# Miniprotein binders against q56419: the designs that were tried, part 36

Target 1, 326 residues: q56419
Amino acid sequence: MEGRTLEEVQEEVFKRHGVLVPKKELEDLAKALEEAGLLLTEKVEARLKEEEEKLKRERPMRLAGLSYPEGEREARAFLEAFRASYPGEGEEARVLLMPHLEPSRVPEVYGAALAALEKTPPPERIYLVGVAHRPLKEKAAALPVPFQTPFGPALPDLPALQALDALLPFELFNTPLAFREEHSLELPLFFLKGRFPEARVLPLLVARRSPELGEALKVVLRDFPGLLVLAVDLSHVGPRFGDTPLTRTLAEEARRRDLGFLERLAEGEPEAALAFLGANPTRIDGVEVVASLLPLLRERKGKVLAHRLDLEAPTLSAVGAGTLVL

## First folded at step 4 (miniprotein)

Design a3_7
Fold by OpenDDE base, second read of step 5:
Structure a3_7 (fold): chain B 326 residues (1-326), chain A 84 residues (1-84)
Amino acid sequence: as target 1 above (326 residues)
Amino acid sequence: GSEDLIRELEQAIREAEELAKQVEEHLKAGRVDEAIEAYYKLAKLLARISELAVRLGDEELFRRAQEEAIKAYDRARELLEKTK
């Protein structure tokens, strides 16, 4: 499993083989591999160390040829097709909330994000805030290296990253291995780099709510202006996530939660958006990110451009995705 | 426990006071780059103090430490912009 989450392995096996391995079977496999000493072999440790050393220089593509084309020409055609899937016009974004779900599942939602980016002047830098699907040593982390894309490397804004680190109570540059396979950054970055090839990037992950991150970013954004992107999914419902198979009632609840969350964000009331979710029974992915960025979301009015609850038929599960402009 | 947090806070305050002196020494000596670095370190340490204050339930100390962290950062930025 080489540092992958069970969910990432499940998703990869599904993508490659069209077979859903139940999480429990993966847990049993993980345990069996651990018991066999295969997970902690000197060879695995050496490989992880090598990967960590590589991540000091660059973050390679992991989903090229799977989720998006590897070649630049094909990648541009991919962007155009996704933009065409959304029939509406976008609005200028200062803050963009967009999904990190597999693009083919929600093409019109990514199309809406592209429509917004068409109306957005090219930023000098993009603050890309994703969700950590792996444990971090701290509440949040950054990787200050180039991220590879079909459009060339997305270069880090080192001065802005350093400024952000100086205002945080913890080391920002932690847990580099968490970035290795993190799709919450890679998938949005494809679209962002394709639209804004010259923009520098601050790739950030949030594992746990960090109010400190929002306050620090508020100061940094004053001196280092840029586009803020929240790369988050919405509800996760059905058997993959511990629920019964998707029903009309469960789908209606997921949509209600998703739209109620997005609408309150669009009104500039992020605290009300969080309060509306309560215990978050439909498992909205973006909660910890929004909770970390409250100072940047307050009083900003915007518009919900797209929403979809996408059914994964093999698992009778569904994931919500949305595009919001502020 | 709370005792460990208090000890950590006290140590961080002592370190911040020493960094503040170092900043002054660098500025007096005309060592601008070292002063910038020391201000960023001071901002970081003040941010840590602010977090410790929250964990201890001291909202006043949190606010003050955060304000001072931003001031230290701003001073670093001002010096950096003057050197470009």
Scores: ipSAE 0.239, ipTM 0.696, lowest interface PAE 1.1, mean pLDDT 88
Fold by ESMFold2-Fast, scan of step 7:
Structure a3_7 (fold): chain B 326 residues (1-326), chain A 84 residues (1-84)
Amino acid sequence: as target 1 above (326 residues)
Amino acid sequence: GSEDLIRELEQAIREAEELAKQVEEHLKAGRVDEAIEAYYKLAKLLARISELAVRLGDEELFRRAQEEAIKAYDRARELLEKTK
């Protein structure tokens, strides 16, 4: 009876069952329901704590058999098919921007990322920066455990993660549960592990703008050089994202916004890229990631390899995806 | 509201002074691993001091704390490379 008075409960019982229930019996029922609510809350808390403890050891695959094949052989063929979907050769990357959108929706964009990885010398480690889709206790977080993939576990770079933690004003390993179901890390990691099976990983999530993360990463990258990967999607347009149904004009605007953003990043002008988004910076989920990593993106020139605006016809919505090498 | 931030800053500075003393004691005793750990803790606390300085509008303290955080980190890295 939360949100209802005992008098209202008595009236409802009388109207529906033709019986007036004494106030004392309704009070006893209300107490029992409150106690049951506390027990249910305790069970939920116990389950969350148990799941959090499991995440201290490893991060299992969640999207295997759904977004990518579970078996290693099938996963390798899947990866090769995506590479084949992009006709270009790619370019070497020290910084790679790639999507985390469902891969089957934008195969050429993931193919372009794979082409860039083929031109890139195998890194000792990958700084994989995704977008938090669940609340973090701090602006950013990492999970220092093996991430399972069809190509074997992607092992954490513990010394580099500890170095990064030492330079941050907050605890880096602050929200293990946020990593339980996180496609912005899992989907790019599938492709990265397939191409660089020996690379260690720093799996990082950004929830809010953290300039201190970018500053710390600039220092850490000096001592622990590696490939920086920004796993971000671009424009989100249509009813699914609080917008009107997709029209040709909205699609043209989204494509222009995406390309203008990527082109400014390719010129080494990340502040100009953020400014270009104008009235709708929040429609690109990578804004907080780019804003956090400014020190790593300034004055680094590169090239946009691919861009697509993927239409979700049933919802008249679309998501932009791109591959940028810096 | 700023009184709570000032108290947190004062506490952080006291802890940084104690960590700096611990680093010196570990180095004098030849406890290199403990000195490295203490330097990393000092760097983190200095990073926290720099964040508090920003919230208090103290640009000079921010710059000094950030510089000292990187310096403490660099000292830890130098010791780690030396003791491989």
Scores: ipSAE 0.767, ipTM 0.928, lowest interface PAE 1.0, mean pLDDT 89
ESMFold2-Fast, scan of step 4: ipSAE 0.759; ipTM 0.926

Design a3_70
Fold by ESMFold2-Fast, scan of step 4:
Structure a3_70 (fold): chain B 326 residues (1-326), chain A 84 residues (1-84)
Amino acid sequence: as target 1 above (326 residues)
Amino acid sequence: GSEDLIRELEQAIREAEELAKQVEEHLKAGRVDEAWEAYLKLAKLLARISELAVRLGDEELFRRAQEEAIKAYDRARELLEKTK
């Protein structure tokens, strides 16, 4: 009983219902409720174990019918609409930075990514690096199973994943449940699979900066060449993110901060991009990914194709999104 | 603590030496698949040694362990390609 004695509870029951409940009966009820709670916990634990076992075989769609259409025909029309939202031409990408926030919020940014993919030769594999929104046992993780999409399953590149695991000081396949609901992989993958249906995928999550991941990926990419995709969002500003309510001035500062970061990456200077953010307070979720992948980003020049700051009006908050080709 | 890290490093080094010996034996016996697997295990262990070196502030050991991990991986890849 928190804040109340059993005698006080008994008195209230008598006053409210005209019944005196013996202390023993209240104790027995409390024990039965505790036992029911343990059974509910056992059911939750059993369900999580079941979900983890299923994730050893495949990763099902979680956002189909919500963030993108479930059917293949509707999904292709959806992709075409996003491409049409970007009026420019793409450029070939060896490294693509694209967002992972809700696509309908920043259609031109996803359209720019699609334009870049149109100019890019089909890769044998895609290294898809997202941001962990749930704790990982290690700094990074991967899930070596087919990821379902409306365009068919995105198959894992098992030899490349095994090579990556061999070069890391930790077990790469360390937190399957973190992949059960992970939009930073699922949303970019929808677009990547639609454009490159034959490409194998390395679905990677970064929770904390891992320089060892970048060094290992540099070696693996030499032997297993492919497209590197950084699926990251930019500035997170406003009360939803523990910040001051968004004003026109703060929004413009966030845009300049995002662009300053992206332009430094486009010059092949990722350390300068990180230093720029350190000098300009921000909550860019891509920081840990960029810091992990430094060896892959140095001396690669490219172009910022699009940038948007999406306003979440009810919370006076905003999230930045951009498309960068290297 | 640092004493625990040192013990883990010493154990990892001993395991790496044993794996290197196993690779040599497998190669001499023509057991290419077993040699390939041993090389990958050696690469992972050397990567672990490099991480422990960083945590202990030994930059030279980090560099050497990382270079040896890459070499072990490259040899594993060469063996795999020769069997395809």
Scores: ipSAE 0.195, ipTM 0.701, lowest interface PAE 5.3, mean pLDDT 86

Design a3_71
Fold by ESMFold2-Fast, scan of step 4:
Structure a3_71 (fold): chain B 326 residues (1-326), chain A 84 residues (1-84)
Amino acid sequence: as target 1 above (326 residues)
Amino acid sequence: GSEDLIRELEQAIREAEELAKQVEEHLKAGRVDEAIEAYLKLAKLLARISLLAVRLGDEELFRRALEEAIKAYDRARELLEKTK
């Protein structure tokens, strides 16, 4: 049983349900849970063990019927609607940056990703790199099991995952429970599986900067070529994220920050992209992923296909999303 | 003491029922902005009920109240999005 921070609990609730519970209320709740907790601890530990055992066999859908349709026919229509939301044609991708926030909030951005996938030859495997929203025992982790989707299971590329594990200074398969509920993998995977139903996947989570992951992936990609997908959101601004209420000026600053970051990545200059963000790099969700994958992003030129700063008016907050092909 | 917490829970549940009624009345009357405000108030109150429930050792009520709080907030967001 791993302990969670209040910040992690708040982030999980926000990411899954779009609700920001005030930190003071969470602190009061955590104290009450701690006070009641000892009698519930054995029961909670037993439940977590059961869920961990289930994750050794497969990763079930968690967001079907909520963020995407459960049925295959409806899921296909959903993909086509998102593709139609983007008026342009895509570009072939060797590396794709796409979002992982609620798809209905930024349909044009996911549509741009779908357009890029249409121009991309079907890969044998997809390296899907998301952001950990739960604690990991190490800086990064993977789960080597089938991930269920409405289009059938996305099968793990076991040889490539084992090759990656062998090159890392830590156990790659270190935190199965972190994958139980992880939208940064599930939401992009829905779109990727819909377009490349035969591709195997390497589902990877980054919690903290891991240069060793990027170096290992560079070696593995040489022997096991595939599509690299960075599933990351951009700016997080407004009271929901501990910031001041969104104004036109702050929204424009966030847009400039997002686009400046993406354009530098498109020039094959990921170090310059990170430097451009300045003193508050954590305001962009994908910073730790980009910092980990530097060897794979250098000298790869590409194109920003779409960008949106999506407003959540009740909270005067916004999240940036973009599609970049390299 | 526990009697005070039970009293607070009773009042919170009655207030939540009244807010839920206000939401339905606003929706039926086409008062979407008022319905959004009522949903947000309901969400905060349901979160308070979940806190009271855990302090009373009622894990099931805690779970249901927190789930309903999240749903109420999502309904407010959905209504706001539809009016864009």
Scores: ipSAE 0.000, ipTM 0.159, lowest interface PAE 17.1, mean pLDDT 82

Design a3_72
Fold by ESMFold2-Fast, scan of step 4:
Structure a3_72 (fold): chain B 326 residues (1-326), chain A 84 residues (1-84)
Amino acid sequence: as target 1 above (326 residues)
Amino acid sequence: GSEDLIRELEQAIREAEELAKQVEEHLKAGRVDEAILAYLKLAKLLARISYLAVRLGDEELFRRAMEEAIKAYDRARELLEKTK
């Protein structure tokens, strides 16, 4: 059956026998469809297994040539252009909140993040916490392999990842395929690797709030100090996200919600930031990340360096992006 | 008996409707491989519905279920070809 499509089999049966087909031939046609479906299922499962095997060695670039240049020289120029788009000076970060939205849409926000990284001493490791855009088997996951970038591979901090895994009530390395195409890690990592080429990374994804992740990370950061990066976007408003079309009023409200959330985080009050969103309903990409990392955000004061609500034409929708240093 | 086949058919139809919603969710989320697998599960279930229909003498349901099964299979194949 491998050389034939199901449609070709069906066309042959109905063309030869017209619309009047004996029950046995109809049953045989149904069986042929089932067998063709099994062959396709096996092909997709084989592809997924092949991709899982590749991910045991490295995580390749997926957005090179699309969201950032693939060549190192061009990537350096690109990164410097983003820094130049932000006219301010940065501040030292122990915790950095930055977006994972397409960089070209909010260049000054990524420029603010770069400014903060310029003021930050090079960390030995970066805890990079993104948002899962694919289902995870558990509330959170990590992938302990080199992540390719135009600046060379970002190497995993295996001792710190192993320490984290040991403290969690679930297997940390539980969903490798979720990392195959994950822009919430790849886009921030481009900027982080460009600024801190020697830093090792802990690439972490959060799908649902995990207080146990925050408690475990508090312990691991004590033994393995590093820069904590929350790679999250802010308000998602408009029809693309199940809302009404953007108006000036709705855009003002989204900006107010974003800034109210970020300013409360900057005051070291992450519970107040979450409560503010509950009182002023909005869809913020990173709420599950912030809710998971409460122990790491409390009583840590800082500053909002940049914020933008970017219009997503033609959908009359918008996504908020911001840079916060703590 | 035929009562057992009817119960299996009713359950398969409900499962197919639930699976069709899962396909839509995967496609909206950009989960292409998961959508392909869901389409193939849907196609298999629709083929089972067509088989049960033939066993029960419902030629119209057989034809409709088989057409839907082929469409699901074709969409899975098109997605697979688009994504290498």
Scores: ipSAE 0.005, ipTM 0.508, lowest interface PAE 9.9, mean pLDDT 85

Design a3_73
Fold by ESMFold2-Fast, scan of step 4:
Structure a3_73 (fold): chain B 326 residues (1-326), chain A 84 residues (1-84)
Amino acid sequence: as target 1 above (326 residues)
Amino acid sequence: GSEDLIRELEQAIREAEELAKQVEEHLKAGRVDEAIEAYLKLAKLLARISWLAVRLGDEELFRRAREEAIKAYDRARELFEKTK
């Protein structure tokens, strides 16, 4: 008897609205609501299966016309404008940490990433590691299909993906639907494909710390060398992220946290970078990615090229973004 | 729980032993593509054994299974390179 009886429902309706609803009408309504719930579940499941089937062929653009231009010429001009937003010169990257935040919010940070790519020889493949914003069946996942961009499709490196899958204790291609709307891959990929149009891609998502992924990637990179890209944002501060409204003190703390994290990574000390953040790893969404990729980041020195804490005005919140070359 | 992990480990070891036999049979029969596929499946299963060992606190088994996973993967790559 954990649920309400029909007599109790009838009594409540009478007390609130002064109307006595016959028991049979309440029974018929309850049945109709249950049937509607089942029908809605069937429709949702059918739609998800349809979307999943489409993702076996290709991953279409979702943010074209919103975060970047749809046309190739306009997309090229857009990319070059971001490069121009960063006045410095880049450095060659073997590992690149770049944001996946809306590019227009941090143009100089994306510009720094482009400057680094400008100094980097074209890789045969890019290991693009983003953050899952939707649940994955496993700690990490990949989608082995072409990803559409304004510069043409970014083709999957199928042999390297198969090698990676073979060295993992779980099925790598486990959650196709998580890739349908994933800006942590789509936004960096726009810039990477614009700079390296011939490079194949391994589109990877991390949901939870997976040392299995880092250990497997170390072996795969030995045989399939390429550019490793960590597409991660830094501090998340303010009410939108379950915190107090942004103040000067909180913003300064976030900047110190971001730079301390990046500087320790630049020293080749990723465990020290994680320890520096303390007990709340969810304040930086890149923590799970860095923790997964420890074997690839240890003893690799580099340079922080750019950092910005960007205000989200409507929410009095902020997101940190940075460019790090290793 | 720990009993569930032990059961999974024992099952994975039995599957790995069967895959090792399949690899040998495919190699003896000259079925190179099937041998490559079996080696990759064996590597995956050995990777699973290694990370189950970590969860059970067995560092020795982790190290050995990890080494064998990489060896199986290397054998698959060598065969693949020879056939193209």
Scores: ipSAE 0.664, ipTM 0.902, lowest interface PAE 1.6, mean pLDDT 89
Fold by OpenDDE base, second read of step 5:
Structure a3_73 (fold): chain B 326 residues (1-326), chain A 84 residues (1-84)
Amino acid sequence: as target 1 above (326 residues)
Amino acid sequence: GSEDLIRELEQAIREAEELAKQVEEHLKAGRVDEAIEAYLKLAKLLARISWLAVRLGDEELFRRAREEAIKAYDRARELFEKTK
């Protein structure tokens, strides 16, 4: 009620309901929450600062022993099992679109990526472009440090990263903490490092479409040739993403959008792929990455090797994944 | 990973702050039942915050956050029992 003190409200509640709500208990709770929140925030901030200082030297594995094996021998067996899950043959890739979803959910899609990598000559460097699931200070970022894998560290291509930074209108080396647990880089990198142990890597994240990134990369790729990898997922539908539980209709719409997107990319028409999605009502994850890389995707013909819409049964939600070679 | 836990912790803290405001707003409006419900939700959320802090490996922060969560839960329960 406008203009009443907490004491007046307590008196009125007491008079009407016979219940005295102690103001002090509310004040003590609010204060305890503030104190706990402040303590948690200070400790989190201090830990984040320590992690940021470590990220100046290397990016450690975060998903080893969870999403993939930590040991090299077991990791090699994991790669072979995933390759075996795709019964087809691959094609040589100059551009590879592959998922970053939990590997166990879409094994044949990762298997298709491995099949493509078998037909691909070992690149000197890999431009690995992931999705920022955390805010970046700029539209895109890079982390110029070794990324740990079961196959040893993936070393950065510092000359190519520096050339890219010099062509961008913003600082490329921003928001190092965004890379700390970014699975959109870590999961694809496992497969890439396992197949190409000697390749240097440019780990890139896109938060928002950056046409400048695509134009800069087009120039850099001329002087620093390599494999371009788009580590992106497709549709995200169901309750986890704000929809109703997965229905046949919703699944058919997600598949239609995923395949329609991938097919237009395979035809060398990335602008048509983006236009086909419109407002992106099924939340295709890779939109901002593709929108940033248009100069590199235009006129490239390719093939869709695999697609899956994978159900997460506990949440009745689904995520699309695909493998495309250009 | 630890970052998912940190994000979940940060989100839980924000939700706790919002619930604390809702408790105050309901009390100011004389909505006692809604205030008690919001307070019980807040106590449960504090317990979640404490669990998340434990999983982040700060035992002292855990101990403190858990003690405050227990106190808040006990207060919420006492308030609920007084309204029966």
Scores: ipSAE 0.027, ipTM 0.472, lowest interface PAE 4.2, mean pLDDT 85

Design a3_74
Fold by ESMFold2-Fast, scan of step 4:
Structure a3_74 (fold): chain B 326 residues (1-326), chain A 84 residues (1-84)
Amino acid sequence: as target 1 above (326 residues)
Amino acid sequence: GSEDLIRELEQAIREAEELAKQVEEHLKAGRVDEAIEAYLKLAKLLARIAFLAVRLGDEELFRRALREAIKAYDRARELLEKTK
């Protein structure tokens, strides 16, 4: 279950709030979850297997018509509008940190990333590292298939992916289904493919800290040089994320933690960036990616181009987003 | 028949949206105990939505609803810890 008995949960609520959460309601929830799980029957498992087989051939667009336009012409106009939303010039990037938050919420942050890409020589390949929003069988995974975009398919760099797989102590291509609906890869890829249409991609997901991934990537990058992209969001605060409603003080704390994290990365001090966050109380999801990629981030100096804490007014919640070049 | 299941699913989704608004309202007002109860009710309803989705062959909705049910339950527990 959740690591505690239902009786312990019920007793804790009663002691803290003087409210007896009905044991029957907790039991009904546990039973409903068990019944839903039992319906992962042969039929549902067969459908998951069918979806997994389809993903061996290609990864279709999931957010076209929702987060970005389906048509190439409209997609190009959309991308240029995002670039125009950032008034500054970019900096050349060897490593780019950019968000995977819904783009329309932080257009100037994506615009800053696009500005950096304009100053960056076209890479032969992009190492795109996102955050797993579904369980992985291992600490990290990749999917070695074309990813569809409005600008055409982003082709996998099969030799580089195979080299990476060979250096890892686990199977890299371990959870295809985790890639079926993964915005931390799809949304950054839209912008990256629009700017570097000929670049091949290594689409990578990190679920948990994997120092092995960082060490392997350092070796692979020597033989297969390319642009490293960390597609991560920053603070997640407010009730939507199990927190108190957003106040000015909480928003200031989130901004302070976001910027302190990014500034330490910009100084080439990723261990200091992680230490600064401590227990990560504002829930910066980039910590697992940064912790995995330490060997690639040390002693690389750079610049924070943009940062925003985006307010989600209906939920009194906010998500931080930033663009950092190293 | 499947029409009855679809109608039940649509009703459950509307109730879940209403409960989510109630959670936000309780949190805005500092009514933590009521927010916890609303989160637990929301979690149970989301689990029911997952159950109905599987019966209707909607694998995508099943996985999303089950995940959201677990998140709602976790948020209720986090509120308990934060009010300690």
Scores: ipSAE 0.000, ipTM 0.224, lowest interface PAE 16.0, mean pLDDT 84

Design a3_75
Fold by ESMFold2-Fast, scan of step 4:
Structure a3_75 (fold): chain B 326 residues (1-326), chain A 84 residues (1-84)
Amino acid sequence: as target 1 above (326 residues)
Amino acid sequence: GSEDLIRELEQAIREAEELAKQVEEHLKAGRVDEAIYAYFKLAKLLARISELAVRLGDEELFRRAQEEAIKAYDRALELLRKTK
């Protein structure tokens, strides 16, 4: 405890009991609270080590029964319902940008991604690049274990992951705990495994801009060709995200920024896409992923298949989602 | 400080030289799997040398280390294909 904290405790005791607690008793209380905090810290550390040890074997489902069905038959019907929600035709993808937002909020956007996957030859492996929602020890990380899905485990491409690690100036397999709960990988993986059950995966998280990751991936993809998937959401606006309540003007600005970003990526101009966003005032969470993967996105032309700004009415907030093929 | 970076660079260079020798010894002895592993370790170490070079302002060492990292990686893959 700090001295300020002891003064607050003294004030609280006086308020409740109308008498000041002697300094010795306050010091004893502070020591007891510090000791209890150390015990809680030890229990937390022990639990984190247990969770980390489990992640050496496999990454279990966390969102089954919440964001998608746990059973294979129900999961298959769920996936096909998303495809049915998109009336358009897909296009073959070498690079696919898709959301990681709750799928039921934007079914036509995930349907567009599924349409693109239908037109794409089955890849031997998928480079699945998500956004770290928890701190990483390095700019990027991977977890080289099977990821459980209702369609069976998505197996890691160990040779490709080893090759990638060998070209990076940091340990790629850092921060396993960051993968324990990570919807930017789990939700896209549900759809990808459902469509490409035989494909191996490289589950990658980006926390901060890593040009070395993009350069290494360019080399690895030459030798281990596969589908590159950027699992990113677009604008995040409204009070839930530390912003003002959603207005028509803010919603129009979010849509303009989402589409301008995607359209520049579709023209093979990822630097222009980043420059267009500037300070990223509507909080597109894929900026660090795009900035890391510049060498893989330059000069690749493609098409925006779908876009939606999804309103969360209770919070007057919205999240943008889109599907882009390159 | 910069002294720590220089010491780390010197150590990394010594380790890279040792790994390069180990690769040659493994290849000479027909230990292909060990050579592949050593080449991947060499590539990683050369990538770290390139980062240290940037931090020390040595652009020539950075360029050379990056080129050698890619070469070590390519040789590992060539050996991996050869085992089939």
Scores: ipSAE 0.012, ipTM 0.568, lowest interface PAE 8.4, mean pLDDT 86

